VH-VL binders against q0atu2. Designs and how they scored, part 278

Target 1, 119 residues: q0atu2
Amino acid sequence: MLDKKARIRTSREYRNVFEKGKRLSGRFLIIYYVENALDNNRFGFITNKKIGMAVIRNRIKRQLRAIVREYQGQVKNKHDIVLVARAGIGKSSFEGMEKDYIAIMKKAGLFARNANKID
Short names: E, the ipSAE of ESMFold2; O, the ipSAE of OpenDDE; V2, 0.75 times the mean of E and O plus 0.25 times the DockQ between their complexes.

## First folded at step 13 (VH-VL)

Design zb10 (framework fv_daclizumab; at its last look DockQ between E and O 0.84; V2 from the best seeds 0.67)
Fold by OpenDDE, look of step 13:
Structure zb10 (fold): chain C 119 residues (1-119), chain A 119 residues (1-119), chain B 106 residues (1-106)
Amino acid sequence: as target 1 above (119 residues)
Amino acid sequence: QVQLVQSGAEVKKPGSSVKVSCKASGYTFTSEYMHWVRQAPGQGLEWIGYINPSTGYTRYNQKFKDKATITADESTNTAYMELSSLRSEDTAVYYCARTDEWYGYMDVWGQGTLVTVSS
Amino acid sequence: DIQMTQSPSTLSASVGDRVTITCSASSSIGHMHWYQQKPGKAPKLLIYDASYLESGVPARFSGSGSGTEFTLTISSLQPDDFATYYCQQYDSYPLTFGQGTKVEVK
């Protein structure tokens, strides 16, 4: 589980990322990201009913949190990042999600230059 | 049961202003963004802007930044669009449409409001 | 701005025909949606995110594509399908629509 301080928790925080941040779309994920004034990154996760039933949505969130946790040390500091699950993610493998996350984060330039587990 | 109901057709003189309303029902008004789109007679669709009814945050097409003002009243679940300095070129059907801010499709539309500008 | 160009602008077809509409974006996009509009009516969402059917949309509708090229396909045109179709991108502001493709009776 992500550290409490590493999570976007309020609707206002989510809205701020959407309204002021940048957006990139991957195959399974959309990321919204914006610089924050903190010393740490915060992550948020968005799913809707088009992803599937609640059980599926919860599974997807767990998987995305696991991916984010795995690579959080590789992400540039001082960012709020929201991961939005796209409709097709329910049929993807965990590895597929991970690959998509890595690809989109690289495209966004959010991985640190000296990232170790990215390539 | 989810629907958007717009105000009736308007006939206006050049130089005047008009304010179109869009009343939402069947869902939480503040949970979705409200977009405005126009369609001139026999023409395609043109995006004007959107509002976050929860915060009042707006984003406009630069083309309409001096033409349209979008507002929302949470207490009545109603979004508004005011058009100023009306010209004949502003003659069009104006639609409100809701969208999930994260996914960006407009899944519910108002019935449209015809605004006719003529001398 | 991202320009969306549909092809063709007008398409004449008969019931039962396979119909394909193309939408080209001036830049690579990740969010492509399709709408159907009938005369005097508001647009209706058909396909979201290039290939997913909106609830209630018949299975004869399908979408595909990525990057700059997208297609809407009607496998077997039905009388209820004669309408104008629009593509729309939600990647960059301002949001933009294609100019529309009118599917009319042959």
Scores: ipSAE 0.417, ipTM 0.856, lowest interface PAE 1.5, mean pLDDT 93
Fold by ESMFold2, look of step 13:
Structure zb10 (fold): chain C 119 residues (1-119), chain A 119 residues (1-119), chain B 106 residues (1-106)
Amino acid sequence: as target 1 above (119 residues)
Amino acid sequence: QVQLVQSGAEVKKPGSSVKVSCKASGYTFTSEYMHWVRQAPGQGLEWIGYINPSTGYTRYNQKFKDKATITADESTNTAYMELSSLRSEDTAVYYCARTDEWYGYMDVWGQGTLVTVSS
Amino acid sequence: DIQMTQSPSTLSASVGDRVTITCSASSSIGHMHWYQQKPGKAPKLLIYDASYLESGVPARFSGSGSGTEFTLTISSLQPDDFATYYCQQYDSYPLTFGQGTKVEVK
């Protein structure tokens, strides 16, 4: 479960990420992201009815939240990040979603490096 | 029953302006973005821009930045596009189209409005 | 700007033919859609996210591809399928369409 202050809550907050942010497409996910003025990250999740019925959409959102929670300590702070489920996501395993998330977050430059790590 | 109904055809002189309307029904007007697309006679489709109907935020194709002004009126569920300083090359059919901002497919289109500019 | 180039521009075909239309992007894209437009009518969404059929679209339509190359296929052309087809990318602004492929009676 993500902490309440780490959640994007309102339509206005979501649309700010869309309007002002950057977009990257992965195999199962699209991310939108923008720097915020907070001390922390916030995450949002988007599905639509083309993905499937409510049970399927809720399962996908729970899986994505679990993935985000697992890696949130590695994400650079001060970002609002929206994960959008692509039409093909229902065919993916949890591991497939996880690998896609890692790849797309690396491409976006959103994972923080340890202070002592050499590139 | 989602529907976009546009205003009727216009015949204009060079140097004048025209304002095309697009009235939405059958869904929550502010829940989706509205796009404008043009099609010159016998030609393909060209994106003009979009509006967030709840806030009035717009984005334009740079080509149309000084030509088109997109607005929306939530009280009447109507989007507008005004074309200024009309020239003969502005002769085209102009469409409004609804999109989910996150996915970008234009799933509902207006019937189109022919704007003819001639002396 | 990402340029979307369709081929062929015009295609003559008979009812029953297998029809293939290609759309080539000037750089790699991950997000694109197909539309059908009949004379005097607005475009209609046909295929979203490269390969998924919009509701009510017949199963004879299919889409495939990734990166820079995408295809739209009609497995057995029907009279209702004579139309112009457009691809559209949603990867970057400005949003761009292919120039169109007109499928006409042979």
Scores: ipSAE 0.800, ipTM 0.906, lowest interface PAE 0.8, mean pLDDT 92
ESMFold2 (binder alone), look of step 13: mean pLDDT 93; pTM 0.950

Design zb11 (framework fv_daclizumab; at its last look DockQ between E and O 0.85; V2 from the best seeds 0.80)
Fold by OpenDDE, look of step 13:
Structure zb11 (fold): chain C 119 residues (1-119), chain A 119 residues (1-119), chain B 106 residues (1-106)
Amino acid sequence: as target 1 above (119 residues)
Amino acid sequence: QVQLVQSGAEVKKPGSSVKVSCKASGYTFTSNYMHWVRQAPGQGLEWIGYINPSTGYTRYNQKFKDKATITADESTNTAYMELSSLRSEDTAVYYCARTDEWYGYMDVWGQGTLVTVSS
Amino acid sequence: DIQMTQSPSTLSASVGDRVTITCSASSSIGYMHWYQQKPGKAPKLLIYDASYLESGVPARFSGSGSGTEFTLTISSLQPDDFATYYCQQFDNYPLTFGQGTKVEVK
């Protein structure tokens, strides 16, 4: 699980990202991101009932958290980033989610130049 | 049971102001953003702006920044839109519509309020 | 601003016909929603996120597309389907709608 300090937890924090941040849409994900005043990144996750039942939503969140953890070290610092699961994500594979995450984060320019990531 | 009920039709003189109300029921008022959309006679839909009822945060279409003022009263579950300096071209049906914030579809609409501006 | 252009503006069809409406965006978008509006009524959400039917919407409605091109399809037009349809983007502010496609009786 993501460290407590690496998580967006309050409604106020989520609203701030939505209202003041930028957005980009991928195939399965939408990301909202904004610079924060911290030395670390914080991640949030949004799902809704249109994705599926609670079991499905929880699985999706668990998978997204795993993806975020995997690439957390390559993300530029000082950002609040919210991952919004699109309706089709329930039918995607983990690899598909990961690929989409990488693509959208690259497009957003959120990966550090010195990132130890395989392209 | 989720519904938005708007105030009745208005007939106004040029230069005057009008305030349209939109009362929400059947859901938590502060859990969704409230949008306003207008439709001139025989024309399409035009987005005016939205408000976060929980914080009062607003975002406007630049076209309407000096025309419309959107507010909300949490205690009455009512959103408002005031139009100032009314002109004949402001004649339109005005709709309130909720969105779930992150996904951007307007799934519940008010019945609309006709505002007629005439000398 | 992102301009949304629908085609055609008016479509005459008969009950049972397959109807296709297109919406072109001036730039690539990820959000596309479709609404149905009947005279004197508020718009009704039909399809969200390009291809997903809102609850209660008949299965004869479908949506597809990505990038700058999107389509709304009615597989077999029914009497209740004669209306004006709008596409809408939520990618960038200001939010914008297509000019509408009126589906009328042939």
Scores: ipSAE 0.749, ipTM 0.919, lowest interface PAE 0.7, mean pLDDT 95
Fold by ESMFold2, look of step 13:
Structure zb11 (fold): chain C 119 residues (1-119), chain A 119 residues (1-119), chain B 106 residues (1-106)
Amino acid sequence: as target 1 above (119 residues)
Amino acid sequence: QVQLVQSGAEVKKPGSSVKVSCKASGYTFTSNYMHWVRQAPGQGLEWIGYINPSTGYTRYNQKFKDKATITADESTNTAYMELSSLRSEDTAVYYCARTDEWYGYMDVWGQGTLVTVSS
Amino acid sequence: DIQMTQSPSTLSASVGDRVTITCSASSSIGYMHWYQQKPGKAPKLLIYDASYLESGVPARFSGSGSGTEFTLTISSLQPDDFATYYCQQFDNYPLTFGQGTKVEVK
């Protein structure tokens, strides 16, 4: 799972990303992101009851955490990033979520070295 | 149940101000953002702005930045909107609406407050 | 600012008719909602994220679309459905609504 220091922890920290950050919509995900004052990135995850029952929401969060963990070393440092699950995410495959994440992060310019090379 | 109850209709003279209240019940007041939306007679809906009731952070539609002031009082679970320097063009029904900030749908609305500006 | 333009502005229909309302965005958007408003009442959330019905909304309502073009469809109009419908984008600030489509008895 994500290291404890790489997690957005409090409601206030989450809302700072919403209030101060930029927002991009993909097919299954929305991301919000803002530069932070740390040396590292932090990630947060949002689902709500409209997504599905707890078992479904837990599965989605587990899948999103796995995707973030796989690519976290390629993300430019000093960002707080919140992934918001759209209502249709339950119909996507893991690969579909992964491709959507890559596309959104590339569009946001958040991949280090060259965002285009991750395609 | 979840409810937003607004203050009663107001008849005001040009140049005066008005403060509309929106009292929340049935949920934790600080767990959601509060929006204000206006509807002029026979017209559609216009977004005015929102408040984070836990911190007082606001965002305004530029059109209303010099007209409206949004505040919240956590101790009374009440949001307010003050309209200044009233003109006849400010005649409208004003709604408060609760939102899930990450998804942006307004799932609970107040009943509306008619503000009439007339000589 | 993203402008949301609804078509038609008014629509006369009979119970049982299929009704289609469109909402056009001035630039591509990824996220929008639909509301229903009856005379003298506040708007009510109908459809979120373009195509998902809010709890308690009958299955005769549906939404679709992406990019710049979105539709709301009522498959078989019921007496309770005579109202004004608004689309709302949440993609960029300021939040904007369409001008409304009034569905009335004919």
Scores: ipSAE 0.803, ipTM 0.910, lowest interface PAE 0.8, mean pLDDT 92
ESMFold2 (binder alone), look of step 13: mean pLDDT 93; pTM 0.954

Design zb12 (framework fv_daclizumab; at its last look DockQ between E and O 0.76; V2 from the best seeds 0.79)
Fold by ESMFold2, look of step 13:
Formats: C-alpha cells, structure tokens, sequence
Structure zb12 (fold): chain C 119 residues (1-119), chain A 119 residues (1-119), chain B 106 residues (1-106)
C-alpha cells in the first residue's frame, strides 16, 4: 500500500503527467514521468478495458503497486510517475512485471545508481 | 453507440476562417482527449493537435500552431477547430478522433468535414 | 520528428493473396497502431499496441514488430480489404502517420 503522499490522486494530476512528461515503453508497461515541485515521488497506475475485465485490471494495479512500493526507496525524488499497463500485461507473471519495471526505470534514469542515500 | 458527428462541408474564400464542430455522444466527453487530423485530397493523414476537454489544455503540431485553434464546450459535448487565414492549400478533409491519452490510438473517428478554399 | 515510411506505397493484389505491409520508424518506438481507410470514409482502428486486434476486426489481420520495424499482414485478402492502410505512433511528439499503403485490385 503506498502512502497517501506518494499517490497521484486526481484526474488533473494524472493528466499533468501526460501533458508535461516524458514517456518510455517496456514490454508490459509504459511509464510517463515528470519532475514535480514536491520533496517526494508520486505514483499513478492506469489500465483500460482492452486489458481485461475489472477483476483482471484491479489485480494488475495491485501487483504494480506492490512492485512500486518495493523499489520506491531507489527512485530519484521529486517525480510524478504513471505506470500504464500495456495490452499484453495480463499474460505476464508478477516476476515478469517486476523485471520490466526495473528495466524501464533504469532506462529512464529514475533509479539512483550505486549511491548511498540519506533518509 | 460511441459516436463523433462533425459539421457539414464548407466552401470558403481565401483569407476567411472556418470553425468545424465535432459532437460526441455515447461516452463521458471529458474522459478522453480529442484530436484533429487533416487529409488533403489524395494524400495521407497529418496530425493537427489535441485538447483535454475538461481543462481546455491544447497541444499542436508546430506546423499548425498559427493556423488552427482547438476548443471544447463541455456543456454541449462538442469540440471545435477553427482554421484562420484560409488559403487554397488548406483544402482538405478534417477529422476529429478521440484517444485515451495513455495509449495513443484513435479508436473513434468523426465522419470528416471537407473544407474547400476557392475564390 | 519520427518519420514513418510504409512499404510498399501501393500494391496490387487478388482475393486470397497474403499481403504484408511494413512500417519503418526513423527511431525506436514502443508501439505501432494501424488504421484502415476506404475511399470517402474515415480511418478505422484496426490494430492497437502493435499486435492486438480492435473489436470486430477479422482474424485474418495480424500485426507484429518492435523497435523500428513493424508489419501488418492480411493472411487471405478479401474484397472488403481493398483500402489504404496507415501506421501511427504517439511515442513522441508530434503524433505521426506513415504515408499510407494502398491495396488495390490487380
């Protein structure tokens, strides 16, 4: 479960990421990301009807939230980041989603590289 | 039942302007972005820009930034595109098309509006 | 801008033929969408996210590809399939289409 401060909550906040941000595509995910004016990161999650029925979409969002929570300490601060589930994601395992997330976040330069952080 | 219905064909003189309408039905108008696409006679498709119908935020292809103005009226579920300072090279069919901002495909198109610029 | 080049620009084919259309992007992109357009009609979404058929699209259509090279295939052309086909990206601004591939009666 992500802390409330780490959630993108409103349609306007989500659409700011689309309108102002960069995007990168992975195998199962697309990420959109933009610097924010906060001292923390915020995460959002997008699925649509073409991915599957609501049960499937909710399962995917739950899995993506769990992945994000596990790695959030390694993400460079001050970013709003939206994870968009691609059409093929329903066939992926949790491990497959996790691997794809790591790869795309590294490609975006959003993980801190081999550096100690101060909490 | 999702439908985009555009205004009828226009014949215009050089130097005038035209405002094409695109009325949406069968879905929540503000839930998806509206795009405009041009097709000159016998030619391919060329993106003009989009609007976020809930806020009025627009983005344009640089080629059309000084030619086209895209607006939306949430109260009538209608998007508009105005073309200014018409020239013969502006003769084309103009389409509206909706997209989910995150996925970038145009799943519903209007029927097109032929704008003919002739003296 | 990402330039999208379709090959061929025009092809003549007969009912029953296998038809393959390619779309080459000037730089790597994550997805490709495909549209069918018949004369006097609006484009219609055919394939989204590279390989997924839009609802109501016959199974004879398929898409594939990654990086800079994408294909649309019609396994056995039907009379309804004579049309112009466009690829489209929105991975980067501006949104761009390929120049089109006209599939016409031989």
Amino acid sequence: as target 1 above (119 residues)
Amino acid sequence: QVQLVQSGAEVKKPGSSVKVSCKASGYTFTSEYMHWVRQAPGQGLEWIGYINPSTGYTRYNQKFKDKATITADESTNTAYMELSSLRSEDTAVYYCARTDEWYGYMDVWGQGTLVTVSS
Amino acid sequence: DIQMTQSPSTLSASVGDRVTITCSASSSIGYMHWYQQKPGKAPKLLIYDTSYLESGVPARFSGSGSGTEFTLTISSLQPDDFATYYCQQFDNYPLTFGQGTKVEVK
Scores: ipSAE 0.768, ipTM 0.903, lowest interface PAE 1.0, mean pLDDT 91
Fold by OpenDDE, look of step 13:
Structure zb12 (fold): chain C 119 residues (1-119), chain A 119 residues (1-119), chain B 106 residues (1-106)
Amino acid sequence: as target 1 above (119 residues)
Amino acid sequence: QVQLVQSGAEVKKPGSSVKVSCKASGYTFTSEYMHWVRQAPGQGLEWIGYINPSTGYTRYNQKFKDKATITADESTNTAYMELSSLRSEDTAVYYCARTDEWYGYMDVWGQGTLVTVSS
Amino acid sequence: DIQMTQSPSTLSASVGDRVTITCSASSSIGYMHWYQQKPGKAPKLLIYDTSYLESGVPARFSGSGSGTEFTLTISSLQPDDFATYYCQQFDNYPLTFGQGTKVEVK
């Protein structure tokens, strides 16, 4: 799991990202992101019942957290980033999710210049 | 059983103000954002703005920034939209609509409130 | 602002017809939402996230598209489907709708 300090945890923190951040849509995800006043990044995850049952939603969250962990060292610092799972993600493979995450993060310019694990 | 019930039709003189109400029921009022949308006679839909009923945070279409004021009362589960300096061009049906802030589709609408501005 | 252009503005069709409505965005967007509105009634969410039917919507409705081109399709038009349809984007503020497509009886 993500380090506690790398997680958005409060409603206020989530709200801040939505209200003040930028937004980009991917194939399965929407990301909201905003600069924070910390030295580390924080990630949040949003799902809803339209994706599927609780078991499905929890699986998706686990998969997204795994993806975020894999690439977190290559993301520019000082950002709060919320991943919003869209309806289609329930039918997506892990690889599909990963590909979408990478694509949308690149589009957002959130990967560091020296990132070397990104296709 | 989720529904939005708006106040009744209004007839106003130019230069006056009107305040339309939207009462929510069947869900947690503060859990979702409330949007307002205008529809002039025989015309399409036009987004005015939204409010976060939990915090009072609002976002407006620049076109309506000096025309509409959106508020919410958590104690009564009611959202409001006040229109000022009414003109004939403000004649329209005004809708409130619920949306999850992260997803952006409006899944529940009020029945609409006709505001007629005439001398 | 993201401009949304629907085509056609008016469509005359008969019961049983296949109907296709297009919505073009002035810039690339991630998802399109569609609403149905009947005279004197509020809009009703029909399709969300480009291709997913809202609860209670008949299977004859479908949506597709990507980038700047999106479509709403009714496989076999039913009497209850004569209405005005709107597309909507949420990618950028202000939120914008298409101008609407009126589906009327031929």
Scores: ipSAE 0.846, ipTM 0.944, lowest interface PAE 0.7, mean pLDDT 95
ESMFold2 (binder alone), look of step 13: mean pLDDT 93; pTM 0.953

Design zb13 (framework fv_daclizumab; at its last look DockQ between E and O 0.88; V2 from the best seeds 0.74)
Fold by ESMFold2, look of step 13:
Structure zb13 (fold): chain C 119 residues (1-119), chain A 119 residues (1-119), chain B 106 residues (1-106)
Amino acid sequence: as target 1 above (119 residues)
Amino acid sequence: QVQLVQSGAEVKKPGSSVKVSCKASGYTFTSEYMHWVRQAPGQGLEWIGYINPETGYTRYNQKFKDKATITADESTNTAYMELSSLRSEDTAVYYCARTDEWYGYMDVWGQGTLVTVSS
Amino acid sequence: DIQMTQSPSTLSASVGDRVTITCSASSSIGYMHWYQQKPGKAPKLLIYDASYLESGVPARFSGSGSGTEFTLTISSLQPDDFATYYCQQYDSYPLTFGQGTKVEVK
């Protein structure tokens, strides 16, 4: 579970990341990210009805939160980051989502010195 | 039913302005962004910009930055686009289209408003 | 700006034909959509995220591709499919559309 201060909470906070941030597409995920004025990172998660019913969307969000929690210590501080589930994510395994997350975070330059230690 | 209904066709003289309206119904107006797209006679589609109807935040295609002004009125569920200093090359059909900001597909379009600029 | 170039610009076909439309991006993109537009009508979302059919779109439509090359296929053209088709990238601003491919009666 992510700490409360590591969560993007409001519509306004999410939309700030969309409006002011950069965007990268992976196989199963899209990320949006922007520098914030805090000491820490914050993460948000987006799904929509095209990827499945509520139980499926909630499962995907739980899996993405677990992935983010595992790697959050490697993420450069002071960023708001929104993970957006692509339509094909329902066909991915947890491992597939995890590898995609690592790849796109590395491409974004958001991982510190040891970004590839999982690979 | 989700619907976008635009104002009627306009015939304008060069140098004047026009304000096209786009009234939304069947969904929460602020839950999705509104885009404007133009189509000159016999030509393709060209993106003008979008508005966040919750806050009024806008983004424009640089080509239209000095031509178009996009606004929204939450109280009437209506988006507007004003075109200023009209020229004959501004003759086109102008569409509004809603999008989920994270995914960017324009799943509902207005019927289009023909703006004709001639003396 | 990412330029989206469609090929062909015009395609003459008969009912029952397999139709293929290509969309090329000037640089690699990760996210794009297809629209159908009939004369005098607004565009309609057809395929999202390269390959997923919008609700109500017949199964004869399919999309594929990644990077710089994307394809829309109609496996057996029907009378309702004579229209202009547009690709649209959603990877960077400004958002851009292909110039369109008009599919017309042979």
Scores: ipSAE 0.856, ipTM 0.920, lowest interface PAE 0.6, mean pLDDT 92
Fold by OpenDDE, look of step 13:
Structure zb13 (fold): chain C 119 residues (1-119), chain A 119 residues (1-119), chain B 106 residues (1-106)
Amino acid sequence: as target 1 above (119 residues)
Amino acid sequence: QVQLVQSGAEVKKPGSSVKVSCKASGYTFTSEYMHWVRQAPGQGLEWIGYINPETGYTRYNQKFKDKATITADESTNTAYMELSSLRSEDTAVYYCARTDEWYGYMDVWGQGTLVTVSS
Amino acid sequence: DIQMTQSPSTLSASVGDRVTITCSASSSIGYMHWYQQKPGKAPKLLIYDASYLESGVPARFSGSGSGTEFTLTISSLQPDDFATYYCQQYDSYPLTFGQGTKVEVK
């Protein structure tokens, strides 16, 4: 799991990212991101019932957290980033999610140019 | 069971102000953003702005920044929109609509409030 | 601002017809939603996120598209479907709607 300090935890923090951040849409994910005043990145995850049953939503969240952990070292610092699961993500493979994440993060300029994965 | 109930039709003189109310029920009022949308007679839909009822944060369409003031009262689960310096061009049906801020669809609408501005 | 252009503005059709409405965005967007509005009534959400049916919406409605081009399709038009349809983007502020497509009886 992500370290506590690397997680967006409060409603206020989530709303701040939405209200003041930028957004980009991928195939399976929407990212909202805003610069923070910290030295580390924080990640949040949003799903709703339209994604599927609780078991599915929990699975997706686990998968997204795994993806975020894997690539967190390649993300530019000082950002709050919220990953919003789109409706179609429930039918996506892990690899599909990963590819989408990498694509939108690169498009957002949040990945270093020398990121390990290619779009 | 989720519904938005707006105040009744208004007839106003040019230069006056009007305040339309939108009472929410069936859900946690502060959990969703409340949008306001205008529709002039025989015309399409125009977005005015939204409010976060939890914090009072608002965002406006630049076109309406000097026309509309959106507020919310958590104690009564009611959102308000005040229109100032009314002109004939402000004649329209005004709708409140809630949205999941992350997904951006307006899934519940008020019944609309007709505001007529005439000399 | 992102301009949303629907085509056609008016569409005359008969019950049973396949109806297609297009919405073109002035720039690539990630959000597209469709609403139905009948005279004297508030808009009703039909399709969210381009292709997903809102609860209670008949299966004859479908949506597709990405980038700048989106489509709403009614596979077999029913009497209850005569209305005005709007597309809406939530990609950037200000939020904008298409000008609407009125589906009327031929």
Scores: ipSAE 0.536, ipTM 0.880, lowest interface PAE 1.1, mean pLDDT 93
ESMFold2 (binder alone), look of step 13: mean pLDDT 93; pTM 0.952

